# VHH binders against Uncharacterized protein AF_1724, part 21

Target 1, 305 residues: Uncharacterized protein AF_1724, of Archaeoglobus fulgidus (o28550)
Amino acid sequence: MEEKFRNCILGLAVGDALGMPVEGLSIENIRQLYGEVRDFLPSPYGDLNAGEWTDDTEQMVVLAESILETVYFDPENFAERLKRWFLETNSRRIGPSSTKAISNLMRGVHWTRAGVFSDTCGAAMRVAPIGLVYHFSLNLVERYAEISARVTHTGTAAIGGAVAVAVAIACNVLDFSDEEMLEEVLRRVEAYDNLLAEKIRYANEISDRDVEYAVEKLGNSISSLDVVPMAFYSYFAGKDFEESLIKAVNAGGDADSIAAICGAIKGAKGFAIPERWLEGLKDREFLEELATKLYELHMRIVKLT
Key: E = the ipSAE of ESMFold2; O = the ipSAE of OpenDDE; V2 = 0.75 times the mean of E and O plus 0.25 times the DockQ between their complexes.

## First folded at step 11 (VHH)

Design k6 (from g3 with S53E; framework vhh_7ocj_1; at its last look DockQ between E and O 0.87; V2 from the best seeds 0.81)
Fold by OpenDDE, look of step 11:
Structure k6 (fold): chain B 305 residues (1-305), chain A 119 residues (1-119)
Amino acid sequence: as target 1 above (305 residues)
Amino acid sequence: QVQLVESGGGLVQAGGSLRLSCAASGSIFEIDAMGWYRQAPGKQRELVAAITEGGDTYYGDFVKGRFTISRGNAKNTVYLQMNSLSVEDTAVYYCAAKYTEGDRYYDYWGQGTQVTVSS
């Protein structure tokens, strides 16, 4: 179980870092520039080096640290930590919805009203710690995923996307089969967004098709309606961690988020991360320690209940 | 669009105090937060203290209660009272304003003021 925590957190960061260089590019552009991306590359804009990760991993860390502080998820605490993060970060890749929501928070708007009506994937990309720590109750995972999303995003697909990812991670930690995991994800996501649920289902159905077909049918924009299904496609389409992430990254578009989510879900399943990626990953030791702390917290909670 | 003017830096002995001031002008209504950052030679820039438009304050871990950020009565002005200074606090201190326009964010910076703490 501890290894799954580790692989989930590191997998998210690895996916983020792998996708970072090709964020915003089409599949065609990626092929023209790189052929196929299989390893870390520096940002074409010069803001990040190879192996460095973006606001996806940063916000995941913020959520993890919030949970470590409060034991049970506290949206007020999370909102405060988001504000602090926003003041400290050098990231230039923060999503528009998160930016606006955090701006509202900074202006004194309560977290229940600060979230913006948006379906972008900011909540889904960061939600992994919730799936990990609280997997002892899928209902709790769903509830906390929803609430954490609403701090910044209030669109039904944004919320549903966070729920989908968190529940998938929890199911994987619980050693659910892929079929069981998908059933649980779909059942819960349908309560928030039917289109998202249908697309996630379809992602599994087309897992034998190539990435070009998947992007054509599912999309690869910053919307949760695209990012989350593509992440699930990549998860199902790859036989191991490496293959899944390579598919996710080379899908282009919001590649860092697609790959981050895929990496988190695949890691939670227990797939090994290639050593070459771990060696090149920024702050690997920090992330490993973070995963350990989350695991220890989980164990503490379970022992007390 | 936003201009920041800093004052109050200088040389001080260890254990001493300084008070930094920053005044913002321009499109100040779009400022979400103001604060102070510092950068020492060979080190990364780090947050010293910030105050949001809503009045929330944040401090770097190294501050440990030694510094206090506050707002002034006139315009968009912030102060940083620094007490119990040590040689490790030697750096260029920058005033900053976090600015949001629509769904985009920007950082505006002052020219920086040197703070030197001698042993």
Scores: ipSAE 0.897, ipTM 0.960, lowest interface PAE 0.5, mean pLDDT 96
Fold by ESMFold2, look of step 11:
Structure k6 (fold): chain B 305 residues (1-305), chain A 119 residues (1-119)
Amino acid sequence: as target 1 above (305 residues)
Amino acid sequence: QVQLVESGGGLVQAGGSLRLSCAASGSIFEIDAMGWYRQAPGKQRELVAAITEGGDTYYGDFVKGRFTISRGNAKNTVYLQMNSLSVEDTAVYYCAAKYTEGDRYYDYWGQGTQVTVSS
């Protein structure tokens, strides 16, 4: 089980770092500039080196460290840690909804009111630690994913997207089949956003089609209505970790978030991450230790219950 | 258009104290947070202390209770009281203001003031 925690956390960071250089590009732009992205590349803007990740991984770490401190998810603690992160980070790749929500928090708005009505994917991209630590109860995973999303996002697709990703991760740690995992995800997501649930179902139905078709049908914008279904498509369409991540990255658009989410879900299933990507990943040892701490926290919680 | 004016800094022996001041001037607008960052020779810039518009304070781990950030009576003025200084505190200290407008964020930096702690 510890390996699934490790591959989920590392898989998220690998996906983030793979997608980082092509964020915002169309499939055609990626093809013309790079052919097919299969390995880490430096940012074309000079802000990040090959193998470095973005706010997706940074915010996942913030959530993980919050849970490690409080044992159970505490939205007040998470909100405090988001403010500190915003003050300390050197990242210039912070999403618009997170920026506005954290500004509200800094102005003294309570976390229950600071979130913005937005469907962007910032809540889904960071939620992996909740799916890992609390997988012993899918209802708890769902509740904590929802609350964690509401700190920054109140849109139904944003909240539903966080629920979808956290539940998928938890199901995969529990060794659900893809069919069992999808059923559990859809049952819960449809209570938040019917269109999102429909698009996730469709992502599975078109998993035999190429990535260009999937992007045409599902989209690749920063919206959770695009990113989350595209991440599920990439998860289903690839036979292993490498194939899924290459499809996710080469979807373009919000490629780092699509690939980060896909990498988290695929890693939670236990698929092996290519060693060449792990060797090039920034702060690999830190991320491995983080995963170990999350696993140890889970073990501590189940002994208490 | 925003200008940050630092004052304070200088030479001090280990164990001593120093007080830094910073005021923001220029176009009137709402600032999310103001604070102090430092950069020692050969090191990356790091957070020393910040105070948010909502009144929360944050300190770098290395501060260990020795420094205190406070807001002045004047709008957009902050102070950093630094006590029990050690040679490890030698750095250029920068005042910074963080502001968001819509979905964009801005960092404004002062020119920096040298703090040198002798053993």
Scores: ipSAE 0.684, ipTM 0.890, lowest interface PAE 1.5, mean pLDDT 93
ESMFold2 (binder alone), look of step 11: mean pLDDT 81; pTM 0.815

## First folded at step 12 (VHH)

Design m1 (from k5 with Y106T; framework vhh_7ocj_1; at its last look DockQ between E and O 0.91; V2 from the best seeds 0.85)
Fold by OpenDDE, look of step 12:
Structure m1 (fold): chain B 305 residues (1-305), chain A 119 residues (1-119)
Amino acid sequence: as target 1 above (305 residues)
Amino acid sequence: QVQLVESGGGLVQAGGSLRLSCAASGSIFEIDAMGWYRQAPGKQRELVAAITSGGDTYYGDFVKGRFTISRGNAKNTVYLQMNSLSVEDTAVYYCAAKYTEGYRYTDYWGQGTQVTVSS
């Protein structure tokens, strides 16, 4: 179980870092520039080095640290830490919805009203710690995923996306089969967004198709309606961690988020991360320690209940 | 769109105090936060203190109650009272403003003021 925590956290970061260089590119552009991306590359904009990760991982860390502080999820605490993070980060890649929501928070708007009516994937990309720590209750995972999403995003697909990812991670940690995991995810996501649920289902159905077909049918924009299904496609389409992430990254578009989510879900399943990616990953030791702390927290909660 | 004017830096002995001031001008209505960052030679820039437009304050872990950020009578003026300074506090201190317009954000920076703490 601890290894799954580790692999989930590291997998998210690895996916983020792998996708970072090709974020915003089409499949065709990726092929023209790189052929196929299989390893870390620096940002073409010069803002990040190979192996460095973006606001996806940063916000995941913020959520993780919030949970570590409060034991049970506290949206007020999470909102405060988001503001702090926003003040500290040098990231130039923060999503528009998150930006606006955090701006509202900065201006003194309560977290219950600061969220933006948007379906972008900011909540889904960061939600992994909730799926990990609280997997002893899928209902709690769903509840916390929803609340955490609403701090910044209030679109039904954004919320549903966060629920989908968190529940998938929890199910994987609980050693559900892929079929069982998918059934649980779809059942819960349908309560928020039917289209998202349908697309996630379809992502599994087309897992034998190539990435081009998947992007054509599911999309690869910054919307949760695209990112989350593509991440699930990549998860199902790949035989192992590496293959899944390669598919996710080379899908282009919001590649860092697609790959981050895919990596988190695949990692939670227990698939090994290639050593070459771990060796090149920024702050690997920090992330490993973070995963350990999350696992210890989980164990503490379970013992107390 | 936003200009930041800093003052108050200088040389001080360990245990001493300094007060930094920063005044923002321009499109100030969209400033979400103002604060101070510092950068020592060979080190990364780090947050010292910030205050949001909503009035919330944040401090670096190293501050440990020694520094206080506050707003002046003017809405877009901030002060940093630094007490109990140590040699480790020697750095260039930068005033910054977090600016958000719609769904986009911009960071504005002052030119920086040198703070030197002697033993």
Scores: ipSAE 0.903, ipTM 0.964, lowest interface PAE 0.5, mean pLDDT 96
Fold by ESMFold2, look of step 12:
Structure m1 (fold): chain B 305 residues (1-305), chain A 119 residues (1-119)
Amino acid sequence: as target 1 above (305 residues)
Amino acid sequence: QVQLVESGGGLVQAGGSLRLSCAASGSIFEIDAMGWYRQAPGKQRELVAAITSGGDTYYGDFVKGRFTISRGNAKNTVYLQMNSLSVEDTAVYYCAAKYTEGYRYTDYWGQGTQVTVSS
C-alpha cells in the first residue's frame, strides 16, 4: 500500500513536470516544436528547468502538510497554509481562481465565503492526499474533497472534479477494477455536475481513440470540465504509467494539470513510474518522504477508528 | 505604479536590535499583504514576516519569536522590529507588497536594505 502512496505523489509531480513546458500549446504546436513530448523539457519561457513542477504539485504539498498537521481535514488550517504558500512561493504559475480566492482570504474573508465561482481545475489538481489518507471511507474522501475544493472554488464542475479525482485515487488504492472505480466516481460526481459525470463516462468510452480525437470531444482548457475528463481518458487509454502520461502531456492546453491528475490516479493503481523520470524529478526525496508521512498518517488513523 | 521605500538597515552587534520600516507610495485599491523578505549571498530569497490586509501575521520558521511585524498609522506602512539578531540574519532585506486586481496578482519590491550582524 505504501508503494501506491509513493507512486501517486511522485506520479502527480512527474505529470506536472512533464506537462509544464507545453502548457498552453495546441497538439499541432507540440508536434511542430517537439514531435512528441516523452521526457522532461525546460520551460520555453526560461522560468523553470527540466523536471521542475508548478502550482499543481506545490498546492498538493500544501494540502498534504495541512492534513499531516490536523490528522482529519480542517479547511481553516488548509486556508491558512494556502495564504502562507502564496506569501512564500516564487511561482509565477498560480491559477486565476486560486489567486482571487487567496486574495479574499488575505483580506479577511472567512474560508466559507472566500472561494470563487469558477470551474477551473485548481481544486482537482491538488486533491490526491485526501484520496490517499482517507481511502478507508469513500464517503469521507468525497466529503473532504468537496470541502477542500470550496476553500478556493465553488463551481460545480470544480467541486465535482476534486471529488472525481480523490475518489478515483482511493478506489485505486483499494484495488478496485477500472470499471468499479469509474462507477463509484460517476455515481458521486453526478450529484455535483451532471455534464462532468457524462464527460468522464465518455472519456472511458473513447479510450481506444487517439489523443487528438479525445481533445476534440473533451477539451483541454483549464476548466475542470476539460482537464478532469482528459485525465481519465489518458488513464484508461494507456497500458502503463508511461503511455498514459505521454498521452496526457501531448494533449496540450492545460497539459501539466491533465498529466498531474493522470499521474496521480495511475500511480495510485500501482503502475511503475519510469526510472528516468524519477531520476530527473526536482525534489524527488522530499516527495518520497511526503508520501511516507501520508501513509504513516493513514495507518495511525485506522488505529484510531 | 507602486514604489516601496525602505529604511532602517545597517550594522549591528550580535544580540542587538534593528527596526526596519517600509512605506508604499502610489495608489492601489487594496494591498493583500505587505512584508519583509531576505536574501543572503548564495541563498534563495525567503519570507521573514508578512501582515495581510485582514490582519493576519506570518513569520519564517527561523524567526522563532525574535521579530515582530506591525502596521503603521498610514495604511501602507509596515515595520519590522528585529531583536536578538545573530550572524545568520545577515542579508539584504526587501520590503514587498502583494497586490491582486481581479484574477491577476503582482508583487512589488523595494530596492533592499542591508542588515549586517557582526559576532
Scores: ipSAE 0.745, ipTM 0.910, lowest interface PAE 1.1, mean pLDDT 93
ESMFold2 (binder alone), look of step 12: mean pLDDT 81; pTM 0.829

Design m2 (from k5 with S27F I28T E30D I31S; framework vhh_7ocj_1; at its last look DockQ between E and O 0.93; V2 from the best seeds 0.84)
Fold by OpenDDE, look of step 12:
Structure m2 (fold): chain B 305 residues (1-305), chain A 119 residues (1-119)
Amino acid sequence: as target 1 above (305 residues)
Amino acid sequence: QVQLVESGGGLVQAGGSLRLSCAASGFTFDSDAMGWYRQAPGKQRELVAAITSGGDTYYGDFVKGRFTISRGNAKNTVYLQMNSLSVEDTAVYYCAAKYTEGYRYYDYWGQGTQVTVSS
């Protein structure tokens, strides 16, 4: 179980870092520029080095640290930490919805009203710690995922996306089969967004198709309606961690988020991360320690119940 | 068009105090937050203190109650009272403003003021 925590957290970061260089590119552009991305590359804009990760991982860390502080999820604490993070970060890749929501928070708007009516994937990409720590209750995972999403995003697909990812991670940690995990995810996501649920279902159905077909049918924009299904496609389409992530990254578009989510879900399943990626990953030791702390917190909570 | 003007830096002995001031101008609307960052030679820039337009304050872990950020009477003015300074606080201190317009955010920086704490 501890290893799954580790693999989930590291997997998210690895996916983020792998996708970072090709974020915003089409499949055709990626092929033209790189052929196929299989390892870390620096940002073409010069803002990040190979192996460095973006606001996806940063916000995941913020959520993780919030949970570590409060034991049970506290949206007020999370909102405060998001503001702090926003003040400290040098990231130039923060999503528009998150930006607006955090701006509202800065201006003194309460977290219950600060969220933006948007379906972008900011909530889904960061939600992994919730799926990990609270997997002892899928209902709690769903509830916390929803609340955490609403701090910044209030679109039904954004919320549903966060729920989908968190529940998938929890199910994987609980050693659900892929079929069982998918059923649980779909059942819960349907309560928020039917289209998202259908697309996630379809992502599994087309897992035998190539990435081009998947992107054509599911999309690869910054919307949760695209990112989350693509991440699930990549998860199902790959036989191991490496293959899944390579598919996710080379899909282009919001590649860092697609790959981050895929990596988190695949990692939670227990698939091993290639050592070459771990060796090149920024702050690997920090992330490993973070995963350990999350696991210890989980164990602490379970003992108290 | 946005300018941040800093003042109050200088040389001080360990245990001493300084008060930094920053006045920002050129904003169409109020900034979301203003604050101070510092960068020592060979080190990364780090947050010292910030105050949001909503009135929330944040401090670096190293501050430990020694510094206080406050707003002035004028819009987009901030002060940093630094007490119990140590040699480790020697750095260039930068005033910064976080500004959001729509779904885009902007960081504006002052030119920086040198703070040197002697033993």
Scores: ipSAE 0.902, ipTM 0.962, lowest interface PAE 0.5, mean pLDDT 96
Fold by ESMFold2, look of step 12:
Structure m2 (fold): chain B 305 residues (1-305), chain A 119 residues (1-119)
Amino acid sequence: as target 1 above (305 residues)
Amino acid sequence: QVQLVESGGGLVQAGGSLRLSCAASGFTFDSDAMGWYRQAPGKQRELVAAITSGGDTYYGDFVKGRFTISRGNAKNTVYLQMNSLSVEDTAVYYCAAKYTEGYRYYDYWGQGTQVTVSS
């Protein structure tokens, strides 16, 4: 089970780093420049080197460190850590909804009111630690994912997206079949946002179609309504970690978030990450240690219950 | 057009104190936070202290209670009282301000002031 924690955390970071260089590009632009992205590339804007990741991984680490400190999810601690992160980060790329929500927090707005009405994917992209640590209760995973999203996002698709990703990760750690995992995800997500649930279902139904078709039907914007279904499509469409991540990255648009989420879900299932990607990944050892700490926390919690 | 001007740096013996000040001009809005960051040769810039508009204060772990950030009477003015200085505190200290307009953030930096602690 520890390998699933490791591959979930590393998979998220690998996906983030793979998608980083092509963030904001169309499929057509990616094809013209690269044909198909299959490896880490430096940012075309000069802000990041090959193998470096973005706010997706940074905020995942913030959430992970929050629950390592508090054991249970504490939204006040998470909000405090987000403020500190914003002050300490070199501002590699920060999502707009997170920016506004953290600004509200810094101005003294309580976390229950600081979140912005937005469906951007920032809550879904960071939620992996909740799915990992609390997988012993899917209801708890759902509740903590919802609350963690509300710190920055109040849109129903943003909240439902965080629930979808966290539940998928938890189910995969529990070794559910893809069909069982999808059933649990859809059942819970439809209570938050019906359109998101339908798009996730459709992502599975079109998993035999190519990436261009999937983007046409599901979208690739920064909205959770696009990113989360595209990540599920990529998860179902690839036979292994590598194939899923290549499909996710080459979707373009918010490629780093699509691939980070896909990598987290695929890694949680236990799929092996290509060693060439691990060798090039920034701070690999730190991320491996983080995954170990999350696993040890989970084991400590289940001994107490 | 935002401009941050630091002052108060210089040479000090180990165990001594310095008080840094920073005044911002060109702000017509309240910043989300102002603070002090430092960079020693060969190291990354790191947070020393910050104060948010909501009144929260943050300190780097290395501060260990030795420094205090405070707001001045003038809008967007901050001070850093540094006590019990050691040679490890030698660095260029930068004033910074963070401001958000809508969904966009802005990060403003001063030119820095040298702090040198002699043993």
Scores: ipSAE 0.731, ipTM 0.908, lowest interface PAE 1.1, mean pLDDT 93
ESMFold2 (binder alone), look of step 12: mean pLDDT 83; pTM 0.847

Design m3 (from k1 with K98M D103Y Y106T D107E; framework vhh_nb_b201; at its last look DockQ between E and O 0.93; V2 from the best seeds 0.85)
Fold by ESMFold2, look of step 12:
Structure m3 (fold): chain B 305 residues (1-305), chain A 119 residues (1-119)
Amino acid sequence: as target 1 above (305 residues)
Amino acid sequence: QVQLQESGGGLVQAGGSLRLSCAASGSIFEIDAMGWYRQAPGKEREFVAAITSGGDTYYADSVKGRFTISRDNAKNTVYLQMNSLKPEDTAVYYCAAMYTEGYRYTEYWGQGTQVTVSS
């Protein structure tokens, strides 16, 4: 079980770092510039080196550290840590909805009102620690994922996307089959956003089609309605971690988020991460230690309850 | 557009104190936060302290308990009181202001003021 925590956290960071250089590019642009991305590349904008990750991983760390402090999810603590993170980080690859929500928090708006009505994927991309720590109760995973999303996002697809990802991770730690995991995800997501549920189901149905077809049908924008279904498509379409992540990255658009989410879900299932990606990953030891702390927290919670 | 001007830097002995000021001018009525960052030669810029328009304060672990940030809204000025200074605090200190308009985020930066702490 501890290995699944590790591979979920490392998988998220690997996906983020793989997608970072092609963020915002179309499939055609990726082919012209790189052919097929299979390894870490430096940012074409000069702001990040190969193997460095972005706000996806940073916000996941913020959520993880909040939970490690409070044991159970405390949205007030998470909101405080988001403000601190925003002030301290050197990275400025931060999504517009998250930025606006954090601005509201900094101006003194309470976390229950600071969130932005937006469907962008910022809540889904960071939610992995909730799925990992609280996997003993899928209902708790769902509730905490929803509340964590509401700190920054109030759009139904954004909230549903966070629920989808957290539940998928929890199911995979519990060794659900892909069919069982998908059923749990769809049943819960339907209550938040019907279109998102339909697109996640469709992502599974088209998993035998190539990435270009999937992007045409599902989209690759920063919307949770695109990112989350594309991450599920990539998860189902790949036979192992490497194949899934290569498909996710080469989807283009919000590639770092698609690949980060896919990597988290695939890693939570226990798929091995190629060593060459772990060797090149920024702060690998820190992320491994974070995963261990989350696992130890989970074990402490279940021993007490 | 916002302009930031730092002052109060200088040379001080270890254990001493300095007070930095950052005066803001221009259209500043929607700033989310103001803060202090520092950069030593050969190192990356690092966060020191910030105060939000909502009134919350934040400090880097390395300065907590020694530095205090405050603001005077009437003068559009933030201050950094630096006590128990160490040679490791030697750096150029930059004032920054963070501003969000809709979904657009902007940072304003001062020119910096040198702080040198001798043993």
Scores: ipSAE 0.770, ipTM 0.920, lowest interface PAE 1.1, mean pLDDT 94
Fold by OpenDDE, look of step 13:
Order: structure tokens, then sequence, then C-alpha cells
Structure m3 (fold): chain B 305 residues (1-305), chain A 119 residues (1-119)
């Protein structure tokens, strides 16, 4: 179980870092520029080096640290930490919805009203710690995922996306089969956004198709309606961690988020991360320690209940 | 647009104090926060302190208990009281304003003021 925590957290970061260089590019552009991306590359804009990760991983860390502080999820604490993170970070790859929500928070708007009506994937990309720590209760996972999403995003697909990812991670940690995981994810996501649920289902159905077809059908924009299904496609389409992430990254578009989510879910399943990616990953030791702390917290909670 | 003008920097001995000021002009209606950052030679710019329009304050761990950020809304000015200064506090200090209009985020920066703390 501890290894799954580790692989989930590292998998998220690896996916983020792998996708970072090709974020915003089409499949065709990726092919023209790189052929197929299989390893870390520096940002074409010069703001990040190979192996460095973006706001996806940063926000995941913020959420993780919030959880570590409060034991049970506290949206007020999370909101405060988001503000602080925003002020401290040098990264300006933050999504527009998150930015607006954080702006509202900075203006003194309570977290229950600061979230913007958006379906972008900011909540889904960061939600992994919730799936990990609270997997002892899928209902709690769902509830916390929803609440965490609402701090910044109030669109049904955004919330549903966060729920989908968190529940998938929890199911994987619990050694659910892929079929069981998908059933649980779909059942819960349908309560929030039926279109998202349908697309996630479809993602599994087309897992035998190539990435081009998947992007055509599911999309690869910053919307949770695209990112989350595409991540699930990549998860199902790949036979191991590497293949899944290669598919996710080379899908283009919001590639860092697609790959981050895919990596988190795949890692939680227990698939090994290629050593070459781990060796090149920024702050690997920090992330490993973070995963350990989250695992220890989980164990503490379970022992007390 | 917003213009920021820093003042108050200079040379001070270790253990001494300085007070930086940042005056904002222009369209400041939707400023989310104002803050101070610093950059030492050969190092990256780092966060020092910030105050949000909502009144919340944040500090880097390295300056907690020593620095205090405050604001005067009537003067559109943010202050950084720096006490118990250390040589490692030596840097160019930049004032920043975080501005959000709709979904568009913009940062405005001052030209910076040199703070030198001698041993």
Amino acid sequence: as target 1 above (305 residues)
Amino acid sequence: QVQLQESGGGLVQAGGSLRLSCAASGSIFEIDAMGWYRQAPGKEREFVAAITSGGDTYYADSVKGRFTISRDNAKNTVYLQMNSLKPEDTAVYYCAAMYTEGYRYTEYWGQGTQVTVSS
C-alpha cells in the first residue's frame, strides 16, 4: 500500500513533467518537433528545465500539505494555502479559473463563494492526496474531492472530474479490478455530470484505438470533459506505466494535466515507474517523503477509527 | 496599468532596521495583493511578504518575526518594516502588485531598491 502512495505521487509529477514541454501543441506539431516524446524535455519557452513540473504538481503538493496539517480535509485551510502558494510561486502556468478563484480569495471572499463556474481541470489534476489518504471510505473520498474542487471550480464537470480521479485512485489502492474501479467511478460521477461519465466510459471502450482517434473523440483541451476522459483512455490503453504515459503525453493539448492524472491513477494501481524518469524528476526525494507522510497519516486515521 | 515606486532601501548594519515603501499609482481598483520580493546576486527572486486586499498577510519563513508588511489604503502604499536585519537579507527588493481583471492576471513590478546589510 505504501508503494502505491509513492507511485501515485511520483507518477503524477512524472506525468506533469513529461507533458509540460508539449502542453498546447497538437499531435501533429509534436510529431514534427519531436517525433514521439518519451523522456523529459525542457520547456520550449525556457521557463522550466527537463524533469521540472508545473502548477499541477504544485497544487497537488499544496493539497497534500493541507491534509497533513488538518488530518481531515479542511477547505478553509486549503484555501489559505492556495493563496500563499500563489504568492510564493514563480510559476505562472496557473489556469485562468484557479487564478480567478484565488483572486476572489485574496479579496476576502469566503471559499464557499470564491470558486468560479468553470469546468477546467484544475481540481482533478491535484486531487490525488484525497484518493490516497481517505481510501478507507469512498464516500469520504467523493465528498472531499467535491469540496476541494468547489474551492476553485464549481462547474459540474470540474467537480465530477475531481471525484472521478480521486475515486479511481482510491479504488486502485484498494486493489479493485479495472472493471470494478470504472463501475465505481461512473456511478459516482453520474451524480455530478452525465456527459463526463459517458466520456469516461467511452474512453475505456476505445482503449484499443490509437491516440489520434482518442483525441478526436474525447478532446484534449483544458476542460475536465476532455482531460479526465483522455487520462482514463491513456490509463486503459497502456499495458504498463510507461506506455500509458507516453500515450497521454503525446496526445498534446493539456498534456501535462492529462499525463499527471494518468500517472496518478496508474501509479496508484501499483505499476512501476521507469527509473530513468525518476532519476530525472525534480525534487524526487521531497515527493517520496510527501507520499510517505500521506501514507503514515492514512494509517494513523485508520488506527483511530 | 499600475506603476510601483519603491523607496527606503540603503545600507544598514546587521541587527539594524529599514522601512521600505511602495507607492502604487494608476488603476489599482482590482489589485488582489501587494508584496515584496527580493533577489540577491546569483540567486533567484524569492518571495518575502505580501498583503492581500482582504487584509491577510503572508511571510517567507526566513523573515517571519522580523519583517512586517502593512498598507495604507488612503495613500495606496505598502510598507515593509524590516527589523533585525541580517547579511543574508542583502538583495534588491522589488515591490509587486497582483492584478486580476476578469480572468486575466497581470503582475506589476517596481524597479527595485537595494538593501545592503553589512556584518
Scores: ipSAE 0.900, ipTM 0.961, lowest interface PAE 0.5, mean pLDDT 96
ESMFold2 (binder alone), look of step 12: mean pLDDT 85; pTM 0.856
OpenDDE, look of step 12: ipSAE 0.895; ipTM 0.959
ESMFold2, look of step 13: ipSAE 0.732; ipTM 0.910
ESMFold2 (binder alone), look of step 13: mean pLDDT 84; pTM 0.853
ESMFold2, fold request of step 16: ipSAE 0.724, 0.713, 0.688; ipTM 0.907, 0.904, 0.892
ESMFold2 (binder alone), fold request of step 16: mean pLDDT 85, 85, 85; pTM 0.866, 0.862, 0.859
OpenDDE, fold request of step 16: ipSAE 0.896, 0.896, 0.896; ipTM 0.960, 0.960, 0.961
ESMFold2, look of step 17: ipSAE 0.749; ipTM 0.914
ESMFold2 (binder alone), look of step 17: mean pLDDT 84; pTM 0.856
OpenDDE, look of step 17: ipSAE 0.898; ipTM 0.960

